# VHH binders against q9vm92r272to629, part 8

Target 1, 358 residues: q9vm92r272to629
Amino acid sequence: LEERMAFIEDYQQTQARSLLLYVREHQPAELISENGTIFSTTLDFALGKVKKMVRHAEHYSLDDARIKPPTPAEIVENQTFMVQSTDVLKSNAKFKVSEKVMAEYARLAGLYLDQIESLRPDYRWDGSRNLWILKPGYQSRGIGIVIRSSLDDILQWTSNNQNKKYIVQKYIERPLLIYRTKFDIRQYMLLTITDTKVSIWTYRDCYLRFSSQEFTMDDLRESIHLTNNSVQKRYKNKTNRDSRLPKNNMWSLDQFKNYLRIMGAPDGSWSKTYNGFKQNLVAVVMASLDETELLQNAFELYGCDFMLDEHYNPILIEINSTPDLSPSTEITARICPMVLKDCIRVVVDLPKNPTAAT
Below, E stands for the ipSAE of ESMFold2; O stands for the ipSAE of OpenDDE; V2 stands for 0.75 times the mean of E and O plus 0.25 times the DockQ between their complexes.

## First folded at step 1 (VHH)

Design c9 (framework vhh_4orz_3)
Fold by ESMFold2-Fast, scan of step 1:
Structure c9 (fold): chain B 358 residues (1-358), chain A 125 residues (1-125)
Amino acid sequence: as target 1 above (358 residues)
Amino acid sequence: EVQLVESGGGLVQAGGSLRLFCAASGFTFSSYAMAWLRQAPGKRREWVALITSGGSTDYADSVKDRFTISRDNAKNTVSLQMNSLKPEDTAIYFCAAGDYLEPWTLYSSDEYDYWGQGTQVTVSS
């Protein structure tokens, strides 16, 4: 229905951005051939779609909120674009244009991508493969999560699994890797409401979760791409995986800080990352409170999952309102009981002794 | 009365070493995080090193791998071993104590409950 139409539009917009990113990241001579089968109209379509996204993001209004069904002409245009752009991205099809014309399209692609990425910073990490992650609507700790690239596969999966009410999200294709391996960071957040004051608390300690094998985009298996411990504990670590990574697939914050030091990360990289966590979480909470009726003397503990980009900027993946606090490793056996104990300090002790606060 | 008393400062040549001590009294030392901060004349106070009640340590990037913070709960003392000293390390060094039992707080120069009077460290070129 409405959700289906919105997703199809998101998928098509992502395809347009993927094509322009591919064009930006290759030399013009690599993209063209005298026997090329792809015409400049495919690039014109992608540029037009991204330019509309820029206008929408700059000048969003309530009139733009409702997605209407596409016209028959729009359906044909979109189908033609999908076929042509997929041939470029998956089959290395070449454009039948001159090198000078291709260079101009590459320049325009860079310009339009810079504009949309300025308004949507999260787009910088998407890559060009148009991959989506599908998660069950109930909290399953990573169980039942799949990655799909095809629009038809995604629509068929959600249709065949309606009882599970899947959530569809863009997959982050270009995260920071540690020793060629994917990870995420579990960061706890406590939200408290006292009188008319809303307070957002971020836990000082956190931990990293690793995949059981090296990252590759050539294989979309959950053992490579899903870092949840409930998924990863089902797999043996591969023998060719870097031996510096832990057998239990978790690092403490201290171990991550040591890694940053060894790799020569810029001074203040962790401070930048942690401040980024706070900025992301404050923005999300404040946006939610604009539409939420506040209850006096309430509190909620959240588990927040982040990935990092190559500049150590955090990418918020999800916020879990019922985080798993079970001792799955020696790291979680230490940190999870402390988080629960420390929630009592803020919720019980702070209202009675304000000097116990920040 | 709560007191933090620093000692071990002095004059040393570049490349040399000093060990600073801070003796604490008047509070439950083992429950507090202990820190060292420094301030050069005309500059802002900067955080140097932290040791939590549990023994975890953290350091400013400018002193990492050169300085080591440690604590002795039996003696109510925190120490800072300073190796490979540079002229830029010249400052008054302060011992500070903070209740970091609430892990929702940041480790910053302005979040400490108790402060010493400071001890001068001078590194000659």
Scores: ipSAE 0.009, ipTM 0.215, lowest interface PAE 8.9, mean pLDDT 79

Design d1 (framework vhh_8ghr_2; at its last look DockQ between E and O 0.11; V2 from the best seeds 0.00; counts 0 for: pae E 4.2 > 2, unsure alone 64.2 < 65, placed apart)
Fold by OpenDDE, look of step 2:
Structure d1 (fold): chain B 358 residues (1-358), chain A 127 residues (1-127)
Amino acid sequence: as target 1 above (358 residues)
Amino acid sequence: EVQLVESGGGLVQPGGSLRLSCAASGFTFSSSYAIGWVRRAPGKGEELVARISGSGGSTSYADSVKGRFTISADISKNTAYLQMNSLRVEDTAVYYCARDEYSSGWYEGTSDAFDIWGQGTLVTVSS
């Protein structure tokens, strides 16, 4: 229940941001009509909500523990906002305000979005569609993953599937694309736990996975939006997909680096990305340490999935225990055995010989 | 232009000391990188002599130079150093400074991914 409430709040906050983003991205004249059905109060509400978010972020008060049940009045206000904002975002409803007034709202929208995005960079990846991805708990390989935009649909989905623990995450609507195609990076992480030390090892090699189809938000099919090989192997590559993309829907790190060069990425772009992997993974592991009883003298290999933003910052989207190490492609046939071998070096050889190559 | 420039090489007697410098330009030392000294001796393969993280917080050495060589970095000067003490004839080599695109992590054979190399500086240890 608490989690549900937290989600609803997050959804509503996202809706507010989405509306403001929509306003920022359109010309004022395009957003208004004399016969408009949306009133300025909707914008006021959105601005107020984001402003509150900024304040909370500045004061580190966004703790889930502080989520209070909404008052009846707040519920009504939220409902009204949700309806009106949805009309704007999905049905292109127009605002009944002057162009001058709309321009000012657009300015404010930009201002507040910049503020919140400075505090929460992850919000930059959000689009205006307020999409969420639902993942079954403990399931791997993209099975049962759905993308939904409607709050009611999401809640109903989770309610109807109570036997399945679902993870609900904000869908990244603005990922970095390669040749108009969605991709993620599979990064391996080894966690070793001794009686005295927890160590996080990040593998230097990684690989990219592509969707078989060009990316579009107008079609939410898994073939477009999921990059898992287990999912993509079921689909044929679209003929209109860029010919520079691999047929097996995977790139090696070297191929990706080459792409970066071709694209004129700044020096150190990959190093930055890789460092970002480490930072994200350390953060996640550290956050989990407080909640988990650590098994002594143990190790675990994880497959970590990252997306990138337009600045090549990594976005952690998933950590998989017991990742698929099958040689499904030439790329995985190469890297997976190597990862395993190198895990053994760390787990077995290094304790015996601290100077052993890892 | 991104480049590394070595200096400080020369002729030294056995037991002597040299200090090599590696000046970086076009990029700044950061935790995203590591700097390594790699030497190439005639007839021998490449050997990673020492490595330091871009932040200067972590160092590693080849067994052959442990206790004798010290790698350091001055972040403010964007320069890495290799202090070589108790030099031996077998230390004769061209010493290269190189940038590792990985500040940490592991790979097969602990192979370093150096993406930028200096021109090298010759160190000759001879009586």
Scores: ipSAE 0.606, ipTM 0.843, lowest interface PAE 0.8, mean pLDDT 91
Fold by ESMFold2-Fast, scan of step 1:
Parts: sequence; C-alpha cells; structure tokens
Structure d1 (fold): chain B 358 residues (1-358), chain A 127 residues (1-127)
Amino acid sequence: as target 1 above (358 residues)
Amino acid sequence: EVQLVESGGGLVQPGGSLRLSCAASGFTFSSSYAIGWVRRAPGKGEELVARISGSGGSTSYADSVKGRFTISADISKNTAYLQMNSLRVEDTAVYYCARDEYSSGWYEGTSDAFDIWGQGTLVTVSS
C-alpha cells in the first residue's frame, strides 16, 4: 500500500520533471501556437511540484506527509496535469502563450531542474519519456523484464503479475552510448563475512556488453534496451550497427580505455568511474546488511551491472547473485577463470593471513 | 618515507627491447601490495600496461602489450621490472611505476587504487 502510494508520487514527480526538461530542450517558438490547447497552468503545476521537491530534498524528509492520501481536489488536479503534460510530451500539443512568456517558462524550467539535479544527481539520467523498467523479483538474466511508460499500464501489469513480485525501477533514458549503441559494464563484487568483519571487494577488471542494435527511445524492444548476454545472444547484429563494435558484443576494459583515449575523455575518467563502482557497491551492500549477518562465515560472488552517464559517472542497474561464469567470448574465457582464482586467494588466505588481500 | 624510483628508460629502435626497474622503499612488496606500470603518451590519457601482485606473483597485461611485455618482481631486492620486447613506435610514452593497495586482484571498500607513484621514465621508440 505504502509502496504503491510512494510509486504513484514518484511517477507524478518524474512527469513534472519530464515536462520541464522537454521545455528546456526546445526553442520557445517550437512550443507555442495560436491554436495551442495547453494552458500555462500546466507549466505552473510542474514548476510548483519540482520546487516542492527541491525544498523537501534540502531538509530531512517528512515521509508521512509525502505518502498521505491525496484529497479529491488534489486527485483531480494531478489527473488534469497528467493528461495535459502527456499531450505535450507524446502528441506534440502546443501551448497557447506568447513566445516571450514561453521563454520565461523555459528559463524557470532550467533553473528549477538545475536545483533539483544538484541535490539529486540520479535525476540527470532521466529524459522526457517517464519510462520505468519492471523486473520479476525471483527471476534473473533478462527473463520477464518489460519497459512501460504509462502509470495505468504499470499498475495493471504489477496487479496482473502479483505472483512474480515485480520490482519497479526508473529506466535510465540518457546513458552514455558508444557508437550510438547501448552497453553495460559487468563488474564483479565479492562479499566476505567473517566472525569479525564484513568486507566488500571490487574486482580490478571488468568487461562491456553491447546491444545488437543502435539505441533508440522510439522502439522499446529488448534487443535494443537489454544488454544482458542471455537476451542479446538470441539476436543477430543489425546492418545499421557501427562496424567498429565487436561481432561478439563484448569489449575488454583495455578496449574501453583505448576508446576513452581516442575520444579525448579527460585524464582520470576511468579512475573516476572505477571509484564510483566501489562507492556504489559499498553503499548498497552496507545499506542491506544487519548485524546478525556479521556472525556468519560466508563468501558470495556477485555480478554487478553498470551503465555510465555522459560524464562517466556509474549508474548501478543490477546485482546478480548467480553470475554467469561461462566462457561465452574470448573476453569471458580470460576474465572468469581469473576471477575464480582470485576469489580462492581472498577466501583461503584471509582467515589464515589477514594481510594477504590488503 | 614511502617511495618508488624508476630507471631504465631511453631511446630504442622499433623491434628493440628495454627493461624498466622500479625500486620500492618504505614498504615491503610482499606485504600484500601490487605494483602497476602506467604509461602516458603525448596527447593521450593514462593506460595501465601491466600489474603484478606481491603475493603469488599473479600478473595481468593490457591487450595492447600482451605477449610483448613481461612484468616481474624480485622480493629480496624489493624491485619490480617491466621487460619490453618487440617495441613499436606506439609504445612511446612516459612510464610510471605505481603501488596498488591490493595483491589479490580485489580492492576492499572504497580505497583508491595506486596510492604511491614514481616520477616517471621516458621511453622513446623511433627509427
């Protein structure tokens, strides 16, 4: 219940940001028409909602206030905004305001978006499409994953598939692309739990996995948007795909570093990315562990999937507790045995010699 | 004071060989530290070309140098080496020796990689 209410609020906040982002990214003259059907009150609503988000993010959250059931008047206002903003974003509906007035709204949209994105860096990954990815809670490796843009579709999908315990996450609409193609980065993580300490380890090496087709938001097919090898191995590479991309759909870390150098990325871009992997993984694991787990002697190998934004900041998309270690390419044939060998070093040596891994 | 001192750089013909040395002071290479060789060519970013762990002698190489370069360590001399064979013009760069906190190939927590750097040694491959 509370989760449903929180999701609806998050969806509506994302719609407001989507509208302001759309306004910021278009010239004022392109957004208006003498025959326009959208009123400035739609923009006022979006600005007000984002300004409330800024105020909330600047202070300790009032979670009870955030998830309070809306009043009947608020329900109507939210529904009106959703209809009008969707007409703009999906049907190219025009505003009935002067160019000067629209220019002022565009300026305010930029100001408010800059404010919220400064406080919520994750919001910089969002586009204007308000897309969500739905993943089954008990299945992995791309099975049953769908992408939805409609609130009603999302709620209906989760209601019709209650037995699968779907997880709903914001879709990353603005990932870094390589030669117009979506990729993710497989990064291994080792978790060791002794009677004295929890240790989170990030592997020194990683590899990239490419989609078989060029990235586009106009087509939500899994062959474009899901870079998992279990999904992509079912598809042939398309003829419109850049020929510099590998036929086996993987790059080594060395190949990625070479790409960064050729494209003129700033010195230290990879170090920034890798340190971000470590910080993200430590934060996620520490948030999920309680003190009772520290009393068990255990080790677990995880496959972690990252995307990057345009500034080479990592975006954690999935942690897989049953990573595929099969030699599916020359890259995995090299990396996977090394990962397993290095795991044995940490697990065997750490209890007998605590300095072996430091 | 913890430091790394490089030597062995110079001018060499394409197809030639060169050996770089990295002498460590203030820490024991065998005490769970790894040594990496990082190069920076004029106008390009940094590339990790080779890494060796202080324990067990685990090694790794960049694809660009695999089969041509060999990293090794003499624990008794607390010195790491980079043997560079079949050198190409594209190998021209300043080569840095750097200490990596982890010998196992894994980094614990949020610790930064390569906490100690040498001053660099220039390798020029030209004919």
Scores: ipSAE 0.308, ipTM 0.635, lowest interface PAE 1.2, mean pLDDT 80
Fold by ESMFold2, look of step 2:
Structure d1 (fold): chain B 358 residues (1-358), chain A 127 residues (1-127)
Amino acid sequence: as target 1 above (358 residues)
Amino acid sequence: EVQLVESGGGLVQPGGSLRLSCAASGFTFSSSYAIGWVRRAPGKGEELVARISGSGGSTSYADSVKGRFTISADISKNTAYLQMNSLRVEDTAVYYCARDEYSSGWYEGTSDAFDIWGQGTLVTVSS
């Protein structure tokens, strides 16, 4: 119950941010009509939600973070907000306010969004569509993943599929695109465990995997939005796809670095991205170690999937404990055997190293 | 004793070239090690300029030197080199050679941790 209430609150907070993002991305005149059906109280509610989120992030206390049941008046207010905001975001409903008033709301929306995004950097990946990805929990591998926008649809889906233990997480609406196409990056990680330490290794080479179709938020099909191998291998590239993209839907790291140079990416962009991979993976491993018993004198190889945002910051999507190392392209035919060989070299050399032998 | 000794520094005009050498003693270049070049400009922090696996199979460079600097290793002479072309005034620094363990294409942890350092060689780029 507490988990369900927490998700509903997260969804409503995300709806508030989505409305403010929508307001920021449009000119005030585009958002208003004298015959508009949406009142300024909807904007006041959204601003209030985000202001509370800013205060919570700045002045965290355990009591402030608790989920508590809403009062009957709060339930009605939330329901009214959800109806009104959904009409704006999904049906292009207009506000009944003056252009001057709307311009002030747009200024405040920008201010509050900048504040919360500085405190919660992951919020910069959200858009105005309040999309969520639903993944089956128990050992499903890309099968059964859906993307939904409606709170009622999400709640009903999880209720109808209780035996699969669905995980609901926010969909990343602002991924970096290459030639209008979504991609991810497969990064390998190795854990080695000795009597004295756990060592985390990131492979210096990686590769990119592209969707078979151009990215759009107007179509939530898996062939557009799920770049993992188990999904994309079922699809052929569409004819309107940019010809500069690889036919086999993979780029080497060198091809990506060349793309960054051509597009004028800031000096050091790949270095910052790669360091971000390392930092993300270290943080996840450290959190897991506190809650997991590890076998001594062991090693584990992982396949880690990242996306990038429009500023080349890494977004960790998934860590796979059984990565596919089968060659499927000339790129994987080179890198996969090298990863395996280099795993063996690290494992064999560890006990022979004078530092590791003690 | 394990040591790294740099040489080849000096004064050069902008646009010129220098080759730095890093001679290793007390250990042999192998797949267990990587060699890095790190520079320190006066009043500035350290910058990892280039890194090569001890087997010579993998190299990496700082964005500031890509296309101008080339790192290499001569395993038979147990020596790593940094070829520095198209030098600029901002390349002026003390350049250090350093050893990094486990050079098998993996990077350990989040830091540029080196266990053995040379004494440094000064490179001055001035007209």
Scores: ipSAE 0.119, ipTM 0.521, lowest interface PAE 4.2, mean pLDDT 79
ESMFold2 (binder alone), look of step 2: mean pLDDT 77; pTM 0.783

Design d10 (framework vhh_8ghr_2)
Fold by ESMFold2-Fast, scan of step 1:
Structure d10 (fold): chain B 358 residues (1-358), chain A 126 residues (1-126)
Amino acid sequence: as target 1 above (358 residues)
Amino acid sequence: EVQLVESGGGLVQPGGSLRLSCAASGFTFSDSYAIGWVRRAPGKGEELVARISGSGGSTSYADSVKGRFTISADISKNTAYLQMNSLRVEDTAVYYCAATELGFYESPWDTSYDYWGQGTLVTVSS
């Protein structure tokens, strides 16, 4: 229940940010009409919502830590806002305000978004569509994953599929694209426990996986949006897809480094990205330690999936505890056996690990 | 900013000994860092020959040098050493000192480290 209420609050906050992003990204003249059906009160509501998010993020308190049920008046206000903002975002409804008034709202939207994004850097990856990705609560190879934009659809989906314990996450609407195509990066991580010390190793090599279609937000098909090889290998590459992309939908790290050179990326971009992988993975592991039992002489191999933002900062999207090590391409045929070999070497080298060889 | 400086290379007869030193600056050698010695001979790939973890505790060696080479560290001097005994002609290579943050970043058997020295030449010939 509390998780459902927390999600509803997160969805509504994201809708407010989505409206302000939309306003910031369009010229005032494009947003208004003399016959507009949306009034400035909708923008006032969104600004107020984001302002409250800023205050909450700046001033953590025990009372504010828990999600409280909304009052009847708040329910009505939220419902009105959802209807009006959805009309703007999905049906191109126009505001009935002057261009000067709209320009002021765009300025305030930018100010409040800058404030919340400074406190929540992950919000910079969001677009204006309020999209969510729903994943089954078991290892995913892209199976059973869906993308939804409607609050009612999301709640109904999770209610109808309670036995699968779906995880609901904000969809990253603004990832870095390569030749107009979505990709992710498979990064292996080894976790080892010796005595009371937990150690994290990130494999130095990695590979990129491409969608079979050019990226578009107008179509939410898995062939465009899910970059898992298990999903993508079922689809043929489209004829209008950039010919520089590989037929097998994978790039080696060396091919990606060559792309960075060709595109004129700043020197050290890959080192920055790789260090970001390390930082993200360390943070996630450290955050989960209080919920795990520390077992001497244990190790686990994980397959970690990242996207990048426009500045080559990594965005962690998934950690798989039973990664596919099958030689599905020439790249995985090379990398996967080396990862397994190096895992054995790490485990054998560790002090007080008499079972390392297996 | 982070710099590793190797010294101690040179010409030696088969069966002889050399001690290589790796002085670190821009970071303090502690249990959060691993230091390795990687060699590259003409016509061969890179080979990790020895590794030591942080505080001078855990050591590991390639099968080709095990029993002949010894890695050690002096935390007070922020320096790692490679003692090379019973040298063979096939040990001729450029020896690089390499460092990474142990327990957070990469496999201790990986030849890819975050920081590298300029290399020091070891020639074993009669």
Scores: ipSAE 0.018, ipTM 0.212, lowest interface PAE 7.2, mean pLDDT 78

Design d11 (framework vhh_8ghr_2)
Fold by ESMFold2-Fast, scan of step 1:
Structure d11 (fold): chain B 358 residues (1-358), chain A 125 residues (1-125)
Amino acid sequence: as target 1 above (358 residues)
Amino acid sequence: EVQLVESGGGLVQPGGSLRLSCAASGFTFSSSYAIGWVRRAPGKGEELVARISPSGGSTSYADSVKGRFTISADISKNTAYLQMNSLRVEDTAVYYCARDSSEYLWSQYGGMDVWGQGTLVTVSS
């Protein structure tokens, strides 16, 4: 129940940000009409919602993350906003305001979005579609994953599929693309326990997985949006896909570094990205240590999936405790055996370093 | 910010002694980090000469310096030391303090690739 209420609040907050993103990214003249059906009160509501989010983020406390149920008046106000904002975002409804007034709202939208994004960097990955990804379970390998934009559809889908225990997450609408194509990065993590201490290791090699089709938000098919190799193996690459992308839908780290060089990425971009992987993974591990089932002098190998933003900052998508180590391509045939061999070196060989005689 | 700052380099005669210091900021030696001293002479590759795990108390040395160099750490001062005795002309190099990286492709949390600026040690008559 509380999870349902929390999700509804998140969905409504995301709708407010979606409307402001839409306004910021369009010319004022494109948003208005003399016969417009949407009034400035809709924008005032969205700005007020984001302003409240800014105040909450500035004073966030883990123990004080209590969500109060909305009053009847607030329910009506939210419903009105949802109808009006949806008409703008999905039906191209126009505002009945002057171009000068709309330009001022666009300026304020930019200001408020900059404020919340500075406090919540993850919000920079959102677009104006308010899309959510629904996943049936941790080991699904992309099977049964759906993308939905409607609150009612999401709630109905989860209710109709209770036996699959769906996880609902905000879809990343603005990932970094390579040659107009979506990708993710498989990064390995190793946890070891020695003398009551948990050590966290990240593998220095990784690989990229590409979608078989160019990225578009006009079509939510899994062949465009799910980069998992188990999903992409079922699809043939489309002819409109950039020919510089690999036919096996994977790049090595060296190929990605070469791409960064060709595209003129700043020096140190990969180092920044890799350090970001480490910091994201450490934060997750530290938050979940009490639930770890590691034995003394044992290890656990994880496969971690990341996307990147336009500044090469990592976005953690998923951590898999049973990573697929099968040789599905030339790249995985090389990397996966090395990962396993190097685990033995860390767990067995390094702790046995002899002490020098004094 | 995580930083390592070396000091104590200089000119010394063959057979002499020198002590290098490595001051850490932004992390503590009582955590899971190992500290290494890596040297690089002109035209030669990098050589790990000594390693210490301050929390575990274990030390290791390259064969070229074993018995002559001693690595230690003062956890309360968050500083590592390399005591170099019986110095030889062949020990002339730039010495770097680094958070020890895995000898293999696994990188331990804490940034094993954090390096100091280096300090020059010249052994000559």
Scores: ipSAE 0.145, ipTM 0.537, lowest interface PAE 3.1, mean pLDDT 79

Design d12 (framework vhh_8ghr_2)
Fold by ESMFold2-Fast, scan of step 1:
Structure d12 (fold): chain B 358 residues (1-358), chain A 126 residues (1-126)
Amino acid sequence: as target 1 above (358 residues)
Amino acid sequence: EVQLVESGGGLVQPGGSLRLSCAASGFTFSSSYAIGWVRRAPGKGEELVARISGSGGSTSYADSVKGRFTISADISKNTAYLQMNSLRVEDTAVYYCATQDFLGSWEFPLSEYDYWGQGTLVTVSS
C-alpha cells in the first residue's frame, strides 16, 4: 500500500517534469494558440510540484520522506493537472496565453529543471513520455518485461500480476545510442563477506549488448527496447540497422574504446564511465548492508547492467543476482570463464593464503 | 597489522603547493596492488583523484586535478606521494590514501572499507 502511494507520487512528479521539459524544448510560439484549451494554471501546478521536489532534495529529512495521503482538494488538483498535461504531451494541445507569458513559463521551466537535475542527475535521462518499465522480480532476464505510459495501466498490471512481484522503474527515454541503436553494458560485481568485513569488487572487463533494431519511441516492442541477450537472441537483425553494428549484437570493451576514439569522445571518457560504475555499485551495496550483515563468510556474483547518457555518465538499470554465464558469443565465451576463474582466486586462494595476492 | 599513515596536509593559499605522503606498514607495495588518493570535501561525495599501479607506475587522474597533481610511489621506502600544485579552494578536503587490490581482473574499488586511516586535511583558503 505504501509502495503504491509512493509510485503514484513518483508518476505525478514525473508528469510535472515531463511537461516542463516539453515546454523547455519547444519555442513559445509553437506551444500557444488563440484557440488553445490549456490554461496557465497547468504550468503553475507543474512548477509548484518541481519547486517542492527541489526543496526536498536540498533538505534531507527522515520525516519529510514519509508520504501522506492526499487531501480531497489535492486529489482534484492532481486529476485536473493529469488530464490537462496529458492533452499537451500526447495530443499536442495548445496553451491559451500570450507568447510573452509562454516565454516566461519556458524560462522558469528551464530554471527549475536545471535546479532539480543538478540535485538528481538521473532526471536528465527522462523525456516527456512518462514511460515506465515493469519487470517480474525473480528470474526476470528480460522475460515478461513490458513498457507502459498510463498510470491506470501500470496499477492494473501490477494488481493482475501480484504473484510475480513486479518491479516498476522509470524508463530511460534519452539514452546514448550507437549508430541509432540502443545498447547496455554488462558489468560484473563480486561481493565478499568475510567475518564482519564486506568487500566490493568490480571486474575490469565488460561488454556491450545491442538491440536487434534501430531505436524508436513510436514502437515499444521488446526487440527495440530490451537489450537482454535472452530477449534479443529471439530476433533477427533488421535491414534498417547500421551495418557497422555486430551481427552477434555484442561489442568487447576494446571495440567500445575504439568507437569512443573514432567519435572524438574526450580523453578519459571510459575512465569516467568505469569510475561511475564503481560509485553506483558501492552506493547500492552500502544502502543494502543491513540485509547482508547476518551473512558470514559468503560471496555473491552479480551481473550489473548500465546504460550511458550523452556525456558518458553511467545509468544503473538492473542488478542480476543470477547472471547468465553461458557462451552466447565469442565475447562471452572468453569473459565468462575468466570471471569465474578470477572469482576462485578471490574466494578460495586469498583467504587460504594471504600472500597469494603478491 | 596493516596500516597506511597519511601526512603533509595543512592550510595553504590558492595557487600554493602541498605534498602528501602515505607511509605503508604491515605490507609492501607490489605488482598486485594499486595505490590511490581519495578525497572527501564537506557536503560532497568521495572522489578518486589519483591512482598509481604498483607494478608499472601506470598513473591516472581525475579531470578536476589532471595537470596539477602528480602521484608517485617509492617502493624501496614503501611510501606513496601526491604532489599538489596550483591549489584551488575547491581542493579543500580530507585526503585518504587507499590500496586497490587486483586479483585477476577483479578490482577492489575505493570506499570507506578501503581507508586505512583518518586521512589528512587540506584547506585551501584565501
Scores: ipSAE 0.199, ipTM 0.568, lowest interface PAE 2.3, mean pLDDT 79

Design d13 (framework vhh_8ghr_2)
Fold by ESMFold2-Fast, scan of step 1:
Structure d13 (fold): chain B 358 residues (1-358), chain A 127 residues (1-127)
Amino acid sequence: as target 1 above (358 residues)
Amino acid sequence: EVQLVESGGGLVQPGGSLRLSCAASGFTFSSYDAIGWVRRAPGKGEELVARISSSGGSTSYADSVKGRFTISADISKNTAYLQMNSLRVEDTAVYYCAAGPYEDQWYTLSPSAYDYWGQGTLVTVSS
């Protein structure tokens, strides 16, 4: 499949960026050893791969749309790079270069990463772990979701689970945290369809859902990394969790706005976040209209899940066409019935003049 | 016949002001949830810039015009207004008065939710 080739290329590009991120986030002296087993050629390979990505992103090219199978020489080079870079990232292998040489590589890594992140802002959400999240295409509520870092494991998992039509996505390693804890934001979207018009509505209220324990990349357990209420309600909050976080693991929008004020977030941070929700949702709906089987004169309610980056930019992680509207906390007991009532007002109570000028 | 008649457009320098008017006939504003202004810039899609509820005076604005534009309506005269201050070159567009939904808890991202029947009024901001 061309999809398999595209994924392998994405994985290898992500590995190169992961190595450069790792180099950028550590002091040169921490990366080197007189007995180091990794040589500067590994860094040269990663820089070359990211530089190629920058060139492709900067220029419109017909070749950019076509993935060519790698040559035997390219396969060997990629395999060598994968082994060496994995030793650095997962086994703390050290480079056998001088501190001055490593400092220069760290400078170049920063330069090339800044260039690609300027062209691909979504890359700013990536860490050095090359983690991927695998979601079954037909299930919701966190069921069947797994996190994998190994290319072989990912390919084997998808091969063994072809009946579930798994979606493979890059895991967001650098989300905004609140009191060292991962969260997402549930945002409702209503789509209404008439013969000639599609209207997209975003609900003005939303809520945050917290993980039951502090965020760490050293442990990939679902209680840390999956903020779904269906997952989190199975776990007790850890005793070392910040006491300012709610025991029911949800915040209202007003509580989040108060947090932004207390933390000294820039004026307009929430407006920026909400505008980002709207832009992301419009882009997704417009991109899918031709492929989506939509009924004429119909409506559909969606639950949209967002994370934020350190600049309060939204990151869309999931759209659920069958959102859970049951009262699971004081917050959802208030919001969910209102969302349903307000949907009826939009769909049923909108007046239209039947004598329009024709 | 249902009609919305826009007026008040014209040529204005950057930083200037204009007031647009919309007169409705063949229906009352109160028969719709909201009255709004939709603009279409040359080579660009439609944008809902401002809306006002027919029943109360609740208002909402696109971020591109917030703080610069003010919408108002005289329901008894079936007339809506858009006061445009601190105009920018980017505000150059045909402006349409439109009727449509206003749900207190929903924001619509789609100007296609609003119906307009008039020819619009051209606003050109240039020096």
Scores: ipSAE 0.066, ipTM 0.435, lowest interface PAE 3.9, mean pLDDT 79

